# VH-VL binders against L-cysteine S-thiosulfotransferase subunit SoxA (soxA), part 31

Target 1, 259 residues: L-cysteine S-thiosulfotransferase subunit SoxA (soxA), of Chlorobaculum tepidum (q8kdm7)
Amino acid sequence: EVNYQALVDADVKAFQGFFRKEFPDVKLEDFGNGVYALDEDARKQWKEMEEFPPYELDVEAGKALFNKPFANGKSLASCFPNGGAVRGMYPYFDEKRKEVVTLEMAINECRVANGEKPYAWEKGDIARVSAYIASISRGQKVDVKVKSKAAYDAYMKGKKFFYAKRGQLNMSCSGCHMEYAGRHLRAEIISPALGHTTHFPVFRSKWGEIGTLHRRYAGCSNNIGAKPFAPQSEEYRDLEFFQTVMSNGLKYNGPASRK
Below, E stands for the ipSAE of ESMFold2; O stands for the ipSAE of OpenDDE; V2 stands for 0.75 times the mean of E and O plus 0.25 times the DockQ between their complexes.

## First folded at step 22 (VH-VL; framework fv_teclistamab)

Design g1 (from e4 with light chain Y97V; at its last look DockQ between E and O 0.95; V2 from the best seeds 0.00; counts 0 for: pae E 2.8 > 2)
Fold by ESMFold2, look of step 22:
Structure g1 (fold): chain C 259 residues (1-259), chain A 121 residues (1-121), chain B 108 residues (1-108)
Amino acid sequence: as target 1 above (259 residues)
Amino acid sequence: QLQLQESGPGLVKPSETLSLTCTVSGGSISDEWYYWGWIRQPPGKGLEWIGRIYYEGYTYYNPSLKSRVTISVDTSKNQFSLKLSSVTAADTAVYYCARTPYTSSGFFDYWGQGTLVTVSS
Amino acid sequence: SYVLTQPPSVSVAPGQTARITCGGNNIGSYSVHWYQQPPGQAPVVVVYYDDDRPSGIPERFSGSNSGNTATLTISRVEAGDEAVYYCQVWDSSSNHVVFGGGTKLTVL
């Protein structure tokens, strides 16, 4: 019998070990801060900005949407336990449906199950609701389980995606966000892959608005000359699953501000 | 209630392009929770999946047909379409349009009535 | 690509239980859906995600899935259940919907 969790735990140890070796002065818990984990002066400036974060109104709007009655009298609050403090439950592998379920999938599934129109996937109200849920879930531990062959297969599809080179530039997620983490590429500093999924959704100054992880995946694909996959497709959900497993042991710290 | 209706020529000559349209009523094809798909069934035979589309233009195709198939959407008409090029007698079938939830392992929860397309000279 | 195998036919007496099988290598690791197609009609889903039943489908329709076999079970079979039944999965390795070949249920 294969112990899939043990295989995955070994991968997590190796993955996090790579970043501890590459960035020995960065605490594991601080990798959720992206590039701000790499430079103390930038981190101090970022902490001052977090006193008046640009996403504050998005969180307030997300709370209103979370509690807004549907036509049937229920709300998003009726679908989520723990008062909506559920970011730590996502993503997960649904053993009945044999697929990864993200927070954004669960939000729209709740709406559709109650006769409401789903939100658009990449930005707007889904990102606002996701931001609210993240804001009341801060400090929850990342602890994604991979206990079945089907879950392991989804994990491995995400892993293959992460390491596969693609696009006109023949680049991979791992090439940029592991091998060249902390280096300059064009006008940006490349963030370490460890902790990426823990701080979404993000308000990016380049977007002028809050947006989801899968919006960022599409943007990264375009930057290397690869055609993006559909938001919340199996490909991107499995990628999120792999990336989040690699961050097991960190804390969720979304929403966040980024450039 | 949601309804799907296939339309298009019932007779297509060999080597030409089969072209069908599915009109959606009682719902919107611009719905983020659904794929829109095509399935065919040769007379007296089983079901064969052709492909599916998300309304923003993202497609998945049956690998055996991928070189000949195009699925597209027209959101202004609430329609999606199938084009199958270089047809032969083997492409004679009842063609169904159908809806599936936006999940990897989704099922087809609504089907059109189906339309027979015959490939013959 | 992934292959689903169904017997071409099953015969059952009215009031008895019909069991229609869908064979596939490690099919227990897939979600299996079942469709009923009466003569001259479009298919309709009767079981999805192995054992869930849509509203409007009688509770005597049920499903199971483990190992290399998924099974659609129809208890207290009626003449109106006479149809062709298809199983279906999604094959993630090739991004392809796979149908079984169909099983004709005959009610004697």
Scores: ipSAE 0.550, ipTM 0.831, lowest interface PAE 2.8, mean pLDDT 90
Fold by OpenDDE, look of step 22:
Structure g1 (fold): chain C 259 residues (1-259), chain A 121 residues (1-121), chain B 108 residues (1-108)
Amino acid sequence: as target 1 above (259 residues)
Amino acid sequence: QLQLQESGPGLVKPSETLSLTCTVSGGSISDEWYYWGWIRQPPGKGLEWIGRIYYEGYTYYNPSLKSRVTISVDTSKNQFSLKLSSVTAADTAVYYCARTPYTSSGFFDYWGQGTLVTVSS
Amino acid sequence: SYVLTQPPSVSVAPGQTARITCGGNNIGSYSVHWYQQPPGQAPVVVVYYDDDRPSGIPERFSGSNSGNTATLTISRVEAGDEAVYYCQVWDSSSNHVVFGGGTKLTVL
């Protein structure tokens, strides 16, 4: 029998090795801070901002939403263990449904199962609830497992997506976030791909609000002139699955502020 | 009490475009938890998936039909539509609209009653 | 393209158990759904995610999936169970909904 976990572990080692080689002065654990691990000035400004982070109110709102009773008297809190500190449990591959389940998907699944309408996927209440969960999950270790053939297939789809060139610019995720990591694209430094998923949801100054990882994926697609996929599409869930696996061993540190 | 209802011409001439609309009642097509799709069944034959759409316009199509198929959504009317161009006798079938949960496993939990479309000169 | 194979027909006496198979390469790595289609009617899901049963579907309907074969089991078959049954999966490799050819269940 094929040891899929071993295959994935080898990929993780190679992937993280690439970034450690490219950025030898950056500690592995600091990659979760994105460009702030690469630019001292940006980091300083970020640290100052973190004294009163722009996502603070969203976390509070998320907490309220998390505990808000549904019509049936239950709440999101009823669906999640550990007081809602479950960021580290996601994403995971559901061996029954044969699909990747993200935190946001789980949130809406809980709502729908309890007779409530799902949140929109990219921003708003979904991001607020996700932010709250992320905040109380800070420090949890990224430890996504890939044990079955089906899970491995999902992983490989995500991997394929990550490396596939797309769009009018004929660029891949790796084309920017590996090959051009640490380099300037216009006025912005391209973040290393390692650690991408550890700190979502994020308050982006560009957005002026908090948003989910899949919102960012869509944005990246647009940036390269590729048609975006739907939020929580199989494509993006698999991508998240792959990227999170690549960040195994790092710590969750969301929510975060980004440019 | 979700209901899906297909509507459109029951007869289409060869080389023309088959056009159907699915009207959804008892639920919103803009619900983030669902895709909306089309399946057809030639007389006496099995089921064939045509495609699906998310209310924001994201589509997936059967590769064998992709070049001829367009699925669209009208949230204001709570409808989604199917267009199949360059039809032939092989496109004669009962056409069903259906709903599928917003998961990759993609089963269909609600179906319309189906509408027969015959391609004939 | 991924292919699901069903026997064209299965016959069973009332009160007996019907088993309808759905073959596919490594189908156990898929989530299999089953539909019942009575004559002249639209299909209705009777089993989803291999072995989950929708509300309103009798407990007589059950499913299993492993290896290269998924199976729909209908215990204590009734005359009203006579229909064509379809298995279905989502093929992630091609982003395609795949149906089996259907199995006509005849209640003798």
Scores: ipSAE 0.867, ipTM 0.925, lowest interface PAE 0.6, mean pLDDT 96
ESMFold2 (binder alone), look of step 22: mean pLDDT 93; pTM 0.947

Design g2 (from b4 with light chain K95D; at its last look DockQ between E and O 0.86; V2 from the best seeds 0.00; counts 0 for: pae E 3.1 > 2)
Fold by OpenDDE, look of step 22:
Structure g2 (fold): chain C 259 residues (1-259), chain A 121 residues (1-121), chain B 108 residues (1-108)
Amino acid sequence: as target 1 above (259 residues)
Amino acid sequence: QLQLQESGPGLVKPSETLSLTCTVSGGSISDEWYYWGWIRQPPGKGLEWIGRIYYEGYTYYNPSLKSRVTISVDTSKNQFSLKLSSVTAADTAVYYCARTPYTSSGFFDYWGQGTLVTVSS
Amino acid sequence: SYVLTQPPSVSVAPGQTARITCGGNNIGSYSVHWYQQPPGQAPVVVVYYDDDRPSGIPERFSGSNSGNTATLTISRVEAGDEAVYYCQVWDSSSDHYVFGGGTKLTVL
């Protein structure tokens, strides 16, 4: 029997090794801070902002939503263990359904199962609830497992997506976030791919609001002139799965502010 | 109480475009939790998936039909549509519209009654 | 393309157990769904996620999936169970909903 976990662990080692070589002065745990780990000036500004983070109100709103009773008297709080501190449980591969389940997916699954309408996927209440969950999950270690062939296949699909060149610019995720990591693109420093998934949802100054990882994926697709996929599509779930696995060993530190 | 209903011409001439509409009632096509799809069944034969659409316009098509298929959605009418171009006798089938949960790992939980479309000169 | 193989027909006497197989390469790595299609009607899902049963579907319907074979089991078969049954998967490698060829269940 193939040890899929071992295969994945080897990938993780190689992936993280790449970034450690590229950025030898950056601690592994600091990659979760994105460009703020690479640029001292940006980091200083970020630290100042974090005294009153722009996502603070969203976290508060998320908490309210998390505890808001459904029509049936239950709430999101009733769906999640550990008081809702479950960021580290996601994403995971559901061996029965044979698909990756993300935190946002789980949130809407809970709502739908309780007779409520699902949240929109990219922004708004989904991001607020996700932000709250992330906030109370800070410090949890990223530890996504890939144990079955089916899980491995999903992982590999995400991996394939990450490295595949797409769009008018013929660029891959890796083409920017590995090859051009730390470099300037239109006055913006490209973040290393390592740690990408640890700090979502994010309040982006560009958005003027908080948004989910899949919103960011869609944005990246647009940036390279590729057609985006639907939020929580299999493509993006698998991508999230792969990227999160690549960040195994890091700590969740969401929500966060980004440019 | 969700209902799907196919509508459109039951007869199409060869080389023309088959056009069907699925009207959804008892639920919103704009619900983020579902895809909407088309499946067909030639007389006396099995089921063949044609394509699916998300309410925001994201589509997936059967690779064998991709060049001829267009699926669209009209959220204002709570409908989605199928267009199949350059039809031949091989496209004669009962056409079903169906729903699949967004996270269903690909099964169809609600179906229309189906509508027979015959391609004949 | 991924292929699902079903026997064209299965016959059982009333009260007996019918087993309909769906073969596919490593089908155990897929989530298999089963549909019942009575004559002249639309398909209805009777088993999904290998062995889950929708509300309203009798407990007589059950499913299993392992290795290269998924199986729909219908216990205590009734005349009303006569239909064509289809297995189906989502093939993520080709982004394709794949149906089996269908099995006609005849109740003798």
Scores: ipSAE 0.808, ipTM 0.907, lowest interface PAE 0.7, mean pLDDT 96
Fold by ESMFold2, look of step 22:
Structure g2 (fold): chain C 259 residues (1-259), chain A 121 residues (1-121), chain B 108 residues (1-108)
Amino acid sequence: as target 1 above (259 residues)
Amino acid sequence: QLQLQESGPGLVKPSETLSLTCTVSGGSISDEWYYWGWIRQPPGKGLEWIGRIYYEGYTYYNPSLKSRVTISVDTSKNQFSLKLSSVTAADTAVYYCARTPYTSSGFFDYWGQGTLVTVSS
Amino acid sequence: SYVLTQPPSVSVAPGQTARITCGGNNIGSYSVHWYQQPPGQAPVVVVYYDDDRPSGIPERFSGSNSGNTATLTISRVEAGDEAVYYCQVWDSSSDHYVFGGGTKLTVL
């Protein structure tokens, strides 16, 4: 009988081992800080910015949205256990539906199930709600399970996506975020893929606002001349699933500020 | 109440393009939680999925038909459409439009009544 | 691509239980949906996600899915249940909605 979790755990060990070898002075737990784990001076500046973080108003708005009554008298709080401290439950593979469920997907599913209009997928109120949930979930362990063949198939689709070259520039997620991690590309230092999903949603200075992981996926696709997939498509949900599995053992630490 | 209605020519000549429109009423096609799809059924035969579209223009097509299929959306008219090129008698079928939740493993929860398209000279 | 196999027909006496099978390699790893298509009408979903029923579908319609076989069960069959029944899955590997060939239920 196939032990899918053991296969995945071996992949996690190899993936994290690559970053330990490439960045031997960086503690594994610090990869959740992105580029700020790689450079002491950048980290000091980032810590100063985090004293008065630009996303603080978004977290407050997210809390208000989370508790705002729907027309039927329920709220987002009605759909989520633990008072909304649920970042560590997502993403997961839903064994009944045979698909990956992300936090953002669950937020909109709650709204639609209660007769409300879904939020737009990439930014705005969905990112504010996600930021609130992340803020009250800090320190929760990344521990994504892959126990069925169906879950493993979704994991493998995400894995194949991550390593596949795409677009007019013929580039992959792995090319940038593993092979080129820590190097300058144009005006930016490229973040390591390990820990990518632990700190979303992010307030990026380039955006001037908070945004979701899948907004970044679409942005990366555009940068290499590839047409983005639909927001929260199976392709992007499976990619998030793979990336989050690769970060098993780290802690959730969103929302975050990024350049 | 949400309703879907197919419309278009009932007779198409071989080698031409089959064109159908689905009009959505009682709801908006511009909805982040739904895909809009086409399914066909040759007379006396089973159901075959053709493709689906998200209202912003993202499409998925049945691999067996992909080279001949275009699905598009017109949000201003609350409609989506099917074009199937280079038709033959094998494309004679009842064509249904349908809605499915924005999940890949979802089911088709609303169907149009269907429209018969015959490919004949 | 992935194939779903259904028997072409099933005959059941009124009041008895009809069982309609949908065969597929490891179909238990898929979510199976079932549609009823009365003569001359569009399909209507009667079971989804293996064993859930939409509102308005009688409880005598039920589903199961494990191993290589999914089953639609209709208890206390009535003449009004005569229809063709289709199973359906989503196959992520090919980005394809797959339907079975259909099973005609006849109530004798």
Scores: ipSAE 0.514, ipTM 0.811, lowest interface PAE 3.1, mean pLDDT 91
ESMFold2 (binder alone), look of step 22: mean pLDDT 93; pTM 0.941

Design g3 (from z3 with light chain S51N; at its last look DockQ between E and O 0.92; V2 from the best seeds 0.00; counts 0 for: pae O 11.1 > 2)
Fold by ESMFold2, look of step 22:
Structure g3 (fold): chain C 259 residues (1-259), chain A 121 residues (1-121), chain B 108 residues (1-108)
Amino acid sequence: as target 1 above (259 residues)
Amino acid sequence: QLQLQESGPGLVKPSETLSLTCTVSGGSISDEWYYWGWIRQPPGKGLEWIGRIYYEGYTYYNPSLKSRVTISVDTSKNQFSLKLSSVTAADTAVYYCARTPYTSSGFFDYWGQGTLVTVSS
Amino acid sequence: SYVLTQPPSVSVAPGQTARITCGGNNIGSYSVHWYQQPPGQAPVVVVYYDNDRPSGIPERFSGSNSGNTATLTISRVEAGDEAVYYCQVWDSSSKHYVFGGGTKLTVL
């Protein structure tokens, strides 16, 4: 019998070990803060911003949406335990459906199951609800389990995606966010891949609004001249699953602000 | 009540392009929770998946047909379509349109009634 | 690409139990769906995600999936169950919805 969790735990150790060696002065828990963990000036600016976060209104709107009654009298709150403090439950591998379930997928499943129109996947109200759930879940442990062969297959698809070179520039997630992590690109520092998924959804200055992880995936694909996959496609859900497993041991810290 | 209805020519000559439209009523093709697909069945034979589309234009095609198939949407008409090029007698089949939930492991929960397309000269 | 194998036919007497198999390498790692196709009609899903039923499908339709075999079980078979039954999975490697070859259930 194969112990899939042990195989994955070994990958996590190697992945996190790479970053600990490359950035020996950065505490493991601080990788969830991205470049703010690497650069003192960026960190100072970020701490000032967090006094009046750009996502503050999105969190409040997300709370209102979370509690807003559906036509049938239920709400998003009816679908989620713990008052909605559930960020740490996602993503997970659903052993019955044999697929990864993300928080955004679960939000729209709740709506569709209750006769409501799903939210658009990449931005707007789904990101606002996701931001609210993240905000009340801060500090929950990243502890994604990979217990079955089917879960391991999904994990390996995400891993393959992360390391595969693609697009006109022939680049990979790992090329930028592992091999060139901490290097400068114009006036910005390339963030380490460790901790990428812990802080979504993000308000990005470049977007002028809050958006989801999968919106960021599509943007990165476009930047390297690759055609994006559909939002919440198997490819992007498995990528989120892999990336989040690699952050096991960190804590969820979303929503966040980024450049 | 959601309904799917196939339409198009019932007879196509060899080497030409088979073109079909699926009209969706009682629901929206632009619903973010669903994919829209085509499946065919040669007379007396089994089901063969052709492809599927998400309303924003993302497609997957059966690898054996990929070089000849195009699926597209027209959200203003609440329709999606199939084009299959360079047809032969082997493409004679009943063609179904169908819906599946937005999940990679989903099933086809609504089917059209099917339309027979015969390829003969 | 991934292949699903079904027996071409199964015959059962009315009131008995029919078992229709769907074979595939490690099919237990897939979610299996089953469709009923009566003569001259479109397929209708009768079991999905291995063992769930849509509303309107009687409880005598059930499914199981483990190892290399998924099974559709129809208890207390009626003449109206006479149809061709297809199994189906999603194969992520080939990005392909794969159907089995179909099993004709004859009620005699």
Scores: ipSAE 0.516, ipTM 0.813, lowest interface PAE 3.3, mean pLDDT 91
Fold by OpenDDE, look of step 22:
Structure g3 (fold): chain C 259 residues (1-259), chain A 121 residues (1-121), chain B 108 residues (1-108)
Amino acid sequence: as target 1 above (259 residues)
Amino acid sequence: QLQLQESGPGLVKPSETLSLTCTVSGGSISDEWYYWGWIRQPPGKGLEWIGRIYYEGYTYYNPSLKSRVTISVDTSKNQFSLKLSSVTAADTAVYYCARTPYTSSGFFDYWGQGTLVTVSS
Amino acid sequence: SYVLTQPPSVSVAPGQTARITCGGNNIGSYSVHWYQQPPGQAPVVVVYYDNDRPSGIPERFSGSNSGNTATLTISRVEAGDEAVYYCQVWDSSSKHYVFGGGTKLTVL
């Protein structure tokens, strides 16, 4: 019998080893801070911003939404344990459904199950609720398990996506976020892939608002001239699954501010 | 409460385009938690998936039919449609519209009653 | 393309247990759904995600899925259970909703 967890653990070791070699002065846990772990000036500015983070109002709004009663008298708070501090529970592979379940899916599934309309996937209330959950989950350890063949298949699909060249520019996620990590591309420092999923949702200055991980994935696709997949598509869920697994051992630190 | 109803011509000539519309009532086609699709069944034969659409316009089609199939959505009318070009006798079937959850392993939870489309000269 | 294989027919006496199989390569890695289609009617899901039942479907209907075979089990079969049953999966590799060929259940 194949030990799939062992296979995945080996991948994690190799993946993280790559970045530790490329950036020997960066602590493992600091990769969750993206480019701010690589650039001291950017880090200083970021720290100043964090005194009054641009996502603060979204977190408050998210809290309100989290506790807002549905028509049936329940709320999102009714669906989640630990007072809603469940960021570390997602994503996970559902062995029965044979699919990756993300936090955003769980949020909307709760709403739908209670007779409410699901939120849009990329921005707005989904991002606010996700931000609140992330905020009260800060410090939780990333610990995504891959134990079954089915889960491993999903993991491998995500891995394949991450390394596959796509779009008009014929670029992969790894092509930028591994090969060009820490380098300037069009006046922007490319973030290392390690830790990508620890700090979402994010308030991007480019967006002028808070958005989800899958919104960012779509943006990256556009950047390389590839057609984006739909939010919460199997492709993006598997990608999230893979990337989060690669960040095992890091700590969740969302929501965050990014450029 | 949710109802799906197929409509369109029951007879189509060979080489022409089969065109059907599914009208959804009791729910919104813009519900972000569902796909909408078409499935057909030739007389006395099994079920064959044709394609699905998300209300934002994302589609997947049966690979064997992809070159001839177009599925579209009209959110203002709460409808989605099927076009199948270059039909032959092999395309004679009962055509169902159906709903499926927005998941990677979904099943079809609501079906129309189906409409027979016969391809004949 | 991914293929699901069902026996064309199964016969069972009233009160007995019917088992309808659905074969597929490593089908245990998929979520299998089952539909009942009475004559002249649209299909209705009777088992989903291998072994879950929708509301309104009697407990007599159950499912299992492992290895290369999924099975729909109908205990205490009644005359009203006579129908064609289809298994179905989503094949992510080909982006295809795949149905089995259907099994005609005859209640003797």
Scores: ipSAE 0.005, ipTM 0.491, lowest interface PAE 11.1, mean pLDDT 94
ESMFold2 (binder alone), look of step 22: mean pLDDT 93; pTM 0.944

